# VH-VL binders against o27280, part 91

Target 1, 266 residues: o27280
Amino acid sequence: MDSMNVPEVLEIKRIVEESESVKTFIFSWDFRREVRPGQFVMVWDFRDEKPMSVSLIDPVRSEIGISIRRVGEFTDRVHGLSEGDLLGIRGPYGRGFELMGRDILLVGGGIGMAPLAALADEATARGMRVDALVAARTADELLFLDRLEAAGVNISTCTDDGSCGFKGFAHERLLTLEENHDMAAVCGPEPMMFQVMRILDERDVPAQLSLERYMKCAVGICGQCCLDDTGFRVCAEGPVFWSQELSRVREFGRYRRDPAGRRVPW
Key: E = the ipSAE of ESMFold2; O = the ipSAE of OpenDDE; V2 = 0.75 times the mean of E and O plus 0.25 times the DockQ between their complexes.

## First folded at step 3 (VH-VL)

Design g14 (framework fv_marstacimab; at its last look DockQ between E and O 0.66; V2 from the best seeds 0.00; counts 0 for: pae O 5.3 > 2)
Fold by ESMFold2-Fast, scan of step 3:
Structure g14 (fold): chain C 266 residues (1-266), chain A 119 residues (1-119), chain B 112 residues (1-112)
Amino acid sequence: as target 1 above (266 residues)
Amino acid sequence: EVQLLESGGGLVQPGGSLRLSCAASGFTFSSYGMSWVRQAPGKGLEWVSAISSSGGYTYYADSVKGRFTISRDNSKNTLYLQMNSLRAEDTAVYYCARLEDYYYGMDVWGQGTMVTVSS
Amino acid sequence: QSVLTQPPSVSGAPGQRVTISCTGSSSNIGADYDVHWYQQLPGTAPKLLIYGNSNRPSGVPDRFSGSKSGTSASLAITGLQAEDEADYYCQSYDSSLRGSWVFGGGTKLTVL
């Protein structure tokens, strides 16, 4: 058996409170098992297991970080843990981001900034110019601004309520930005990603998008990841996809499926 | 030793189809973008098509868009170029080349395979 | 048709210096995309000679150097040798063509 498919019980080394609803849990990691931005791990609290994107990759300190938003029973339990407590971690899984060119645009919504923060670190280490458009509902839900600034990233913000930066949605802010980039990486709510993808496509900017809802399927435990019209298996090849791949997927940005497989509009 | 080896060239009639292959060895193929570049007899280099390391993003020169399809099989370390609706002007030596992603350059080239479109 | 402009030929004697120009536009070299240079000896595949405007791959002698300014780049060859007789191509990236790798028309270097 491959060691990446067996959960390792790891001690929580540090916890960073990113916001009232988001914490980053930091673990020591053996980098003989390589981890790339855009990949995820399965987090086991000894009762339930959930996929979480890797938000920090630090080979110098031999650490990884996993950012978790408090949204339900599992995440509520994990948020109740302290430094020194234990979690099971297995992985990494999934296709990570691919980098190309000398400048990159990151567009993140809410917790979607987590995998993009790790990508910003890698892009910066390669000598790329990194611009980030960070979006949230309110100012206190904007994530990783201090970390991005410390990495030398040029930051634009937008909030739905106008409490920080541009008042409006990520795609509305993107329309006011005239900059072209060699590539873009996008992660956030699917409707946001769809609108951003359309603008980047019109500008001829190659874009990669992370579909967090399919991370569970990438480890082979969900049979519902085959999408309509193409037979394309998002779960087998994700969670990161190029815009050209997603343009062939009829349901992207339009509807999702409930547990019974029925179409539900966003 | 990093190597690229093209195959599949030959004589084909106008309107016909041909599939080129490029076998890669000596490097982690799935970590690199790849490209096809052609050269008509006695003429200069012309970029034809490129593909991302995963195969998820493709680029085409206007002269071949809609007729040629680039693809790859990372499990076989092989790059492909499916050429349809061939024209006499497509006659060229076709090179596969490894893309250097940071600079948008091409650092490793194959020896080429000749495609002749003639009656 | 080439997007980047090179002189079709250049000539020099052994030991001399020659330069090959590569002229682009605001959508490629002028947009700060790097210029790469390839050497093609008769009957062979192209070989990367200079990448990222001025960097040499291992095995390329320092007689070969590249530079870039504005919308143009140049390849300089000092101490010209008979073995340098070849075709030389510049290449950049063009954002206005939906993302395209673009080559110059090539320059035939004759060593007299």
Scores: ipSAE 0.623, ipTM 0.833, lowest interface PAE 2.2, mean pLDDT 88
Fold by OpenDDE, look of step 4:
Structure g14 (fold): chain C 266 residues (1-266), chain A 119 residues (1-119), chain B 112 residues (1-112)
Amino acid sequence: as target 1 above (266 residues)
Amino acid sequence: EVQLLESGGGLVQPGGSLRLSCAASGFTFSSYGMSWVRQAPGKGLEWVSAISSSGGYTYYADSVKGRFTISRDNSKNTLYLQMNSLRAEDTAVYYCARLEDYYYGMDVWGQGTMVTVSS
Amino acid sequence: QSVLTQPPSVSGAPGQRVTISCTGSSSNIGADYDVHWYQQLPGTAPKLLIYGNSNRPSGVPDRFSGSKSGTSASLAITGLQAEDEADYYCQSYDSSLRGSWVFGGGTKLTVL
C-alpha cells in the first residue's frame, strides 16, 4: 500500500470548542500532502478508526482541523483527549468540492458545515461571493458562524425551533431566497440534502453534495460504502457528488445501509 | 510546456457523428475545468461546452444541447467531445481550451481541429 | 448576434492609441463577472491577452490594457504596432443562460 494509507501519528495542537457536542482538533500538516475541502481523513485513536471531514485548511499556519461530533463510543474517547495527546491520521481521501463561478451558495446542516467551512475559506480567498445557509436544530448547535463571518461570508441561519434565524428546515428557508448562484455545495442530514437538491435542480443551480456512509477501508476496496444501483463508492467516487450523479442513486435521501449491510430508513 | 492538442476532426455527412479528442500535457489536467470553443469559417468564437475538473458537471450551449456530449478521462489527460446529429451549421474549427475557474478565462488553447459537415 | 457587442472593426496608425469596446448586460458584465480578452492572429488559435478585466499574462506587453465599468469593458492598445493587426474578442460569463461562457462578436484591428 501507498504511504498515504499508513496512519501518521500527530499531536493535537489545539482544540476548539465549536458547540456542546462538536470539537475541532487542530494538527500540524505538511502541505506537500495536498488536501481539499470535502475530502476526509481516517482518524485512528489506536483502538478504532473513523472517517472525518477536514474542516480547516490553513497553509499559512501549516495546520488542518478536523471537526468531530460526539455521537458514540469512538467520538466519546476522542472528545476526552487534550491538547498534546496523539491521534493517528490517515489520508486525505475521496473527492473534494470543486469551485466554479463567482457566487457560491453553501447549505449546511449540523456537523455538515464542517467541510463547507473549509470550502468557504477557499472560496473567499479566491474572491468569490459566498452565501451560507447554516441550519441546526437549535441556536446552540449552529456551527462556525463567527469563523464564516470573519471570512466575509453572508450568513443566513435557520433552526428547527426558531431560536435563531428562520424557523424551519434548510430547504424551507432556501425557498424564501430568490437569488440564484453559480453553484452550490451542500452537506448535512441526507433528507435535508435531498430536498435542497431538488430545489436547486429546479433553479438550474449546479450543486455538489457530500454524502455520509459507513466506511471501512477508505480506498475503494471493501465496498462497504457502495451506493445501490450505481456502484459508486462514497470513499472513492465521493464523498462529494454532483447532483447529476446523485439523481442516479436510488437510495439517496431514502435509505442507507448499516454496518451489516441492511437497508435502514433515514 | 503546457499544451493542448486536438484531434478527430474531419468530413462528415449531416446526421452523422464524430468524436473529438484533446490531449493535455505540461500541467495537472485533473485540476482544471475544460472547454470546447468553435469558430465557423470567417466567423467569431462560440463557446460549445465545458466540463468541471472531475467531470462531475457539464455545460452546453443551447445550440448543441442534446446532441453533443463532453467528457474527460483524467487518467489519460484527455478531453472528449462526442458530436451526434451533426448539422451544416456545426462546421467549424473546434478548439480545446483550459478553464482556470471562471476568473482567469481560457488561458491555454489548442491549435484546433476542423470539422466539416457536408452532404 | 453575440451576447457581448463589439465594433466589427477598428483601425489606427502605428504609434497611435486604439480602443475596443465590449458591451454586455446585467446578466454578464453587469453581474460583476470578469471580462477576458483574446487576440487571434490570422490563421492561428486565440491567445489570452487580458484576464480578470485588467490583468496581463506573462509575455503580454504593457501597451495592452483592459478596463471594466458597469455593463461594459474596454481594451486599449497604445503604441500600435503592425504585429497588432488581428481579431480581438471579449469574453465573460452569463448567468441567465444557465451558465454560459459568452464571447463578443470580435473586432478586426487594422494597422494602417
Scores: ipSAE 0.020, ipTM 0.572, lowest interface PAE 5.3, mean pLDDT 92
Fold by ESMFold2, look of step 4:
Structure g14 (fold): chain C 266 residues (1-266), chain A 119 residues (1-119), chain B 112 residues (1-112)
Amino acid sequence: as target 1 above (266 residues)
Amino acid sequence: EVQLLESGGGLVQPGGSLRLSCAASGFTFSSYGMSWVRQAPGKGLEWVSAISSSGGYTYYADSVKGRFTISRDNSKNTLYLQMNSLRAEDTAVYYCARLEDYYYGMDVWGQGTMVTVSS
Amino acid sequence: QSVLTQPPSVSGAPGQRVTISCTGSSSNIGADYDVHWYQQLPGTAPKLLIYGNSNRPSGVPDRFSGSKSGTSASLAITGLQAEDEADYYCQSYDSSLRGSWVFGGGTKLTVL
């Protein structure tokens, strides 16, 4: 198809500084457009457009929040905006997380905690027991700890440098945690997700993992978000996939693709 | 009205194949996991297989693993069970059931379809 | 032999109270997985009777009740009626069986 969704121009209602490098931008939202944890939106700053995960879904206040890590020119420009400034938002797009059972494990690395924070709110509201393993390079980069604690989430932390919690990688901490969960949701650096998925598969814990790939159209037309072997489009069939689906994908955990489609190591 | 309707049962020789279907109506099919449960004549209920709401995760009882394949088509509101390498002990009424994902219970059942595997 | 153990039969007179037990293990009921009960009248499909240990679906009379303690669960039927004559199954989830739904062997209730 030629036609694409048109961004709705929205005013930034509030900005929450989550860390030195991460801000959450909050907008008024009409929830007749349903939004689910794990879905993404395309954020347009009137020059470029990038996919961003939804981190806050608040129908009571009619608000949606989008957490953005400063990593390059686009995100630098967005981080320079103030309350009252405008951004274009189109979406939501993609498949969100499914909840099942009574006990869920969340494993988030860095900004990957953003969609998991939204999922934690839904899970706790449903009455589920939620354990979260929150990983980062340093203590200052651990995201959403106060919010998760206030929601009643049982938090374990790990940092690469040992400045907070377990010193080491998320999968190493996971080996020392309880094995009884009905499902898991995982989001973060793809090498971390691969190692976490391996452990969860060994424990027979169904897992859903949220992938990131380069996107242009977000509606499945341009093909830039496709996975090898299966033809899955991350923007249409994902970004959330079950571990059994990803077991058929050779590229997962091995490499990524640049905007030109070339293989690049993780 | 919420309804599950199985079809595709019949008489099959050992080693044969059969595909069961379950048509769902009256609810949002893609929001629920689904299951197959069987009951041999004069016997109790035996769980066979289950599938997540998206179709992305499947479970099998050891007795059918490698021979049966559960699948779903959410655009057609239909659940399937492909049954290969059938044995006499697979003879049963096969029920389609809707999973309640919080409790792991089965809150809606079909009326069943009979599968007979006999020489 | 079924993963969950039920008595093969139980009987009672009209108006009496009967109880059907369901005994599991540390990997199912004892791992805090819920117990559900199904009623199967002769020649019919199973019907959900009790879910989440003690909850009744709409249309199930309050003379049916369920409970769970430790690795066991119980279905109680008070004010027994002739139409209660059926097979009753308990069901739970077992994480040690590679993630499987498990049924009891069933209990035939006879109303005398």
Scores: ipSAE 0.376, ipTM 0.758, lowest interface PAE 3.8, mean pLDDT 88
ESMFold2 (binder alone), look of step 4: mean pLDDT 92; pTM 0.949

Design g15 (framework fv_marstacimab; at its last look DockQ between E and O 0.01; V2 from the best seeds 0.00; counts 0 for: pae O 10.9 > 2, placed apart)
Fold by ESMFold2-Fast, scan of step 3:
Structure g15 (fold): chain C 266 residues (1-266), chain A 119 residues (1-119), chain B 112 residues (1-112)
Amino acid sequence: as target 1 above (266 residues)
Amino acid sequence: EVQLLESGGGLVQPGGSLRLSCAASGFTFSSYGMSWVRQAPGKGLEWVSAISSSGGYTYYADSVKGRFTISRDNSKNTLYLQMNSLRAEDTAVYYCARLEDYYYGMDVWGQGTMVTVSS
Amino acid sequence: QSVLTQPPSVSGAPGQRVTISCTGSSSNIGAEYDVHWYQQLPGTAPKLLIYGNSNRPSGVPDRFSGSKSGTSASLAITGLQAEDEADYYCQSYDSSLRGSWVFGGGTKLTVL
């Protein structure tokens, strides 16, 4: 039995209220099981299990954090928990972000900032210069701004409604930012990521994009998270993919799947 | 001991193909980008190709783009260079080298394998 | 042709100081990409001598030092010894060439 595949029952050490709809749950973690930014864990509330990206990795304090947005029955139950309550955690799983160079651009939308916040911490600790474009529909949905500022990240914001920073979409704001990055990491709604990827491709900036999709099994036999044309499994081969890999996926940024598995436009 | 060992070199006809391998040991291969660098007899170093630690992103010098393919198998700790449509000017010793992720430098080098493109 | 320019040769006597220049452009050294130096003894593979402009790997004597200013870098060797006779290459990264590792043409150091 692989210890990584067995859920460990962990006590919620601390809960951070990130917004009205987002909480970060902090757990003590044994870093003999390495966790990298971009990886996810399976969170088990003793009824259902869901994949959640790791948003805090702190080997000094021996802690990990998992940020969860309230979007349905499972997340509503988890949001009802308190410090001292228990959750099952299994993992980590998936391909994490790769870091190369000295300058990195992060482009995050909504809860997509969660894995990017962990990446920002690692990049700044390595001495990289980090620029973050944080996008949301409204100011209240912008996440991790204080944490990014504390880490020394250069922050730009944009909101669809203009309630904070640039008024408009992430890709529109990106066109006004400097082009001097060795790589980029992108996480957020798929249409946003597709538009951002196209701009980064035109600028010859290597980009990594995090695709998070529902699945029942974290270790790879389920097939529920396969991409079109390539056969990539998000849990086994992702969730982080390079732009060169995603350029081969015809569905990316154009279509989503409905509950029946049918293609529907974004 | 950190080590890289190239193999697969030899004599090949113009227009032919050859696959080079580089076996890595003594470090976590999957954590490092890798590169191929060549040196023609009596000439200087020329970078050929590079690959990210996952294998998901690749780089090529203009002189080899479309003819050479870099790849890796992290489960076997092995780097590959597939060379197609070989030309006389591809004659060189081919080194594999480990990429330093922060500096864009090369900190560990193999001993090289000789590729001769001739009749 | 090489993207980075080095003199083809340099010479010095034992105990002397010599310097090897490496001249780039605004898309590589001038864009603040670090310069690395490699030593290649006859018949051997290149060995990393200096990385990140001025850092020495374990085992490299402090007689070797690197510096960088503007679009150029320099390798200095003090207390020159016969065993220093080798080819020296600078290397940087160039963003304008679709992300390329670029080498200088190499400098042959002769110890008189």
Scores: ipSAE 0.587, ipTM 0.816, lowest interface PAE 2.5, mean pLDDT 88
Fold by ESMFold2, look of step 4:
Structure g15 (fold): chain C 266 residues (1-266), chain A 119 residues (1-119), chain B 112 residues (1-112)
Amino acid sequence: as target 1 above (266 residues)
Amino acid sequence: EVQLLESGGGLVQPGGSLRLSCAASGFTFSSYGMSWVRQAPGKGLEWVSAISSSGGYTYYADSVKGRFTISRDNSKNTLYLQMNSLRAEDTAVYYCARLEDYYYGMDVWGQGTMVTVSS
Amino acid sequence: QSVLTQPPSVSGAPGQRVTISCTGSSSNIGAEYDVHWYQQLPGTAPKLLIYGNSNRPSGVPDRFSGSKSGTSASLAITGLQAEDEADYYCQSYDSSLRGSWVFGGGTKLTVL
């Protein structure tokens, strides 16, 4: 059976507590279903189904890790699970990140660091120099710092409240960082990504940005994940887009859509 | 056998348009960036344009910006170059080349297609 | 004018060693971007000869070697043979031009 049609029920092999609000759930995975950094899976708790970032891709151990932030009823229920409990997984879906050059900048806000942590592992394994700007509201919400450091990533931090690193927004910290990168990968709150993309465009740094939109089918049929102006489907043509692609999308960074498809401010 | 095969060259008047194609085989086309490089008769190699593996990011030499458009169709394993507002100085053999994205080198080349802009 | 500078020609007798230089700037070779070398035999397409400064693709004889220092690179050919008569191009990447692949002007090697 094609994995895109029906969730496969998998046992939670391990749970890693990344922060008070974020856990990584690790599953055994048959890598005949290839997974790329930046792709997503749909996680089914037998009541509801949500898209989640893949944060660990380990073909040697035949494992994937899926990082989930507690933000509502679905994620509260999933956070209440233990090792040995079951979840449905379908996917992976979407376009992952491409790597180019030898010097990459990662800019992650909050849970947006999850797909970037997977990308950092691939980039370092490829021999790239990796700089990461890790952003959060508070120091306690900075994700994956130990893992990134162990991989040899050069880390800069910023927090909204100044409790760790630079006090302020990611794009403000970016203005104070060195500009010597062949590409960038960006994931986090869409207003942050818009501001970061503007700076990277001015510096002529090719950037890939990972978007989130409401998803129902995850295979491009229902139209729930479409972007205005272009008809791009985040689940099919994205979630990762190049900055040149997003420059043609007026919606990006300006507004979002609720589950009923209505335009609302960020 | 890794192969790139250009087509679509020919004779065209100044101000005219021409579309070049490059058919790829023997490798996973969608995993590689691609480039066009040209060589005027008796002259050296000149880079023209490049495109990322997904097609989402494009690069152009200053001499062709606004006139040429690089694109790709990964479902057909084909690279394209749309050439508009052609000038006599665009006369060249046009090669397609596969980019190696870590070193920024061109490890596979086609045999080229001749474009002549004259009269 | 080419962004990378090569001598327009070089010559040598069979069995000799010849060297072809490639000089760039702080925005390409001097920014640690690699140098690649291509051989173009008369009437044929270019062929990758050296990549990543000094690596040889499969099938390229070890008579061909490359090196890089500072803003310059060099291709050396030892044990020169008649079949080495060709045009040779260096190539790198330039970060100052929104991402540009840049070639040298080419060097015609004549085997005497």
Scores: ipSAE 0.400, ipTM 0.767, lowest interface PAE 3.8, mean pLDDT 88
Fold by OpenDDE, look of step 4:
Structure g15 (fold): chain C 266 residues (1-266), chain A 119 residues (1-119), chain B 112 residues (1-112)
Amino acid sequence: as target 1 above (266 residues)
Amino acid sequence: EVQLLESGGGLVQPGGSLRLSCAASGFTFSSYGMSWVRQAPGKGLEWVSAISSSGGYTYYADSVKGRFTISRDNSKNTLYLQMNSLRAEDTAVYYCARLEDYYYGMDVWGQGTMVTVSS
Amino acid sequence: QSVLTQPPSVSGAPGQRVTISCTGSSSNIGAEYDVHWYQQLPGTAPKLLIYGNSNRPSGVPDRFSGSKSGTSASLAITGLQAEDEADYYCQSYDSSLRGSWVFGGGTKLTVL
């Protein structure tokens, strides 16, 4: 109901340093409020508010985790916080991933692995075979490897500089993998997702992709996250989209809109 | 020029129905949420209803829930308010307003259209 | 009864400073929802005067300012002018009313 639109002030229970630029903030969570992998929350530091994917869903510990990459002023402030400090959490919002089939391929780049890590946990818990292609610029930027391994995920790594795993981009690595899966979930830089989607489509592998756009309201009102041509709102109809849906979105992989609504290239 | 223009107001009997329209121009209508706000004669402003940019989400004040329906046609740049089971207390000038989100204010208003519910 | 409480009227002489208060609760202003202010000149539609507690839209003179603290907000008008005579409304969002936009009762400003 509308209660989900009210920021709840939560104490940071733990902070996990995932990499030099990424931290996971863990909060106690009342699971009477359902949260699904692929959904996002609005994080409020009492000055600004940004959408962040849920990267950990732990009903046993009654915790959720939000992984945040340090990329700007807001995230810089958040990264300065300590355990015991407070953040406002509003949500969850958006459409999460759907699991189907027996085996799933996860393709993630950088912080895009955040929602996929949560999905991996659910998939493995359901007894699915999970293969994950984890991509980053460098080895030090690869996220959640230990966590994924512990969950029983078969991991393939890809780095731009070749410091770990395949040297190259995720779509290039994917081309070298001949095995097909029942479904794929993709999240990362949009150019990466665009290329990955094309390959998966050619292979007739159903794919879900999580998009990132500037979000202001998160409740489908403001239209700031609207995708051109379709009118899809990333916060409402997304952020997870099927490849067939994204095929209708011309801007996908090509450009995005900045906070001012201007088209900016990727 | 950014503009909103309401129409459809008039005199109606209690229990009757009326449909208001709001024509938008000068901006990308489909990119903005919209709202209806009313003002009874000599009284203050009262929020009535809101609708998301794509129309997927609607909001209503308790005073109008079950009786009023907000909708929009983005292809026509038009906002609508279907008012059923009208009551005397619904008598007011009805304004349409552009709603960026619930954080920001209503930055564009129409001139309003008068709705009078009287026997 | 309005969810947000405003004084029914305020008055001031030209050149003076006047303030209009807007008192809410823990479910609206106190919940850190932004407060917006509207000016309604006689016989006209409301106009956005202040948004996001203290921001002025283009065209609004700097003699208008907004502030928020706790469960209350305030609109300040310095250098009061005759054309400022109008009704002023505060507005916010209330989570207890199933996510409703809420207005104050309005304040009539008279320039003496």
Scores: ipSAE 0.006, ipTM 0.484, lowest interface PAE 10.9, mean pLDDT 91
ESMFold2 (binder alone), look of step 4: mean pLDDT 92; pTM 0.949

Design g16 (framework fv_marstacimab)
Fold by ESMFold2-Fast, scan of step 3:
Structure g16 (fold): chain C 266 residues (1-266), chain A 119 residues (1-119), chain B 112 residues (1-112)
Amino acid sequence: as target 1 above (266 residues)
Amino acid sequence: EVQLLESGGGLVQPGGSLRLSCAASGFTFSSYGMSWVRQAPGKGLEWVSAISSSGGYTYYADSVKGRFTISRDNSKNTLYLQMNSLRAEDTAVYYCARLEDYYYGMDVWGQGTMVTVSS
Amino acid sequence: QSVLTQPPSVSGAPGQRVTISCTGSSSNIGAGYDVHWYQQLPGTAPKLLIYGNSNRPSGVPDRFSGSKSGTSASLAITGLQAEDEADYYCQSYDSSLRGSWVFGGGTKLTVL
């Protein structure tokens, strides 16, 4: 615990530009602290600390990657950094995804594809058949398509505006896809995840969903990490939850929390 | 001195199996990833498989995936390659090599062991 | 075929300079992965000659140098000597192949 809660100041070894708004920052990592897909780390820029999912896990190269979308002051500052610059990293934290069965469906929206890209690597390495539904508002926001294709993943795309693939939302596209999967993993905007979960439940496909937006407190002692109704603390009990667990959470798909922990409608 | 020594090569018929070993000495074996690289007679180098320092992660070239299994025993400082369903095109000298994680290169090589697959 | 492209042969006279190219793609050298070079003398195992694009292991003379630009790398040999006659291989890592080490096809250097 103590070693996990002490941030390490790590040098940015490499930066990969995934899109105009998304970069992957790569760091050397000591895999005596195992990292699994679906876990997160706290990234500290010496002013603010934010949770980020791990998007690349490479124990042979002894590297992890963290993909960050530019959406505010913290992420703007981090995007301004160069190779050789320093960031504080502590973790990993949270429950990772579990892989079971012979085939898996990944459903990712926007930056939610980041933890799913790491999961796709593990699933394909285990010999699973992997189908991915990659969703975004526009074609420019679709992430990791080349990486997924190279890994042997069967890809379907959809965009809200129809600029690439199916025109529509992820759940609408899902209704037109094959139903036969042993499990699913879902990460993206909460309204998308709610609709996808309902369809997967109807098809009797067990799903794991990642609630990244609730990863505020990495040590589980802060009340703002809790989900109302069930009392789950996402940093201690999540961020990955089975769909059956989330069906009991009143707030899932209906409300979000602001930085002060107040309920705000979607 | 740092050394890698391969053994277990030989003549085997198509469809047969063979297990290669690589004995490591002169360094902390458990701290390094390891790799197998082969070279067919008169041809170039082809990467076959890699394994992380703990043995928890393995990687395979598409040409051998499902047929070959890489493993290691850190208590014995030994790397293994189990080769099943061997084909004539698997005929090659097999080298074990130590992976240097920082640069992702192979800084120490064994002398190789010859595997011949023929009837 | 090889994932990294090298000329199959190069030649030079003693004292001359030769360069051996290694051409990759956006998923390997172009993605920022380092390039390493190996020398294989006839009948011997490969030996690391250059690592991390431009670094020399102890015992490698400074006549050997490496460089990397964009999706390509080069090995330069100056003051060419008869004992440099060997096969040379470049190697990098490719993230698009589910994580794999990739070699060039090799270049046979002939000293005339």
Scores: ipSAE 0.000, ipTM 0.374, lowest interface PAE 22.4, mean pLDDT 83

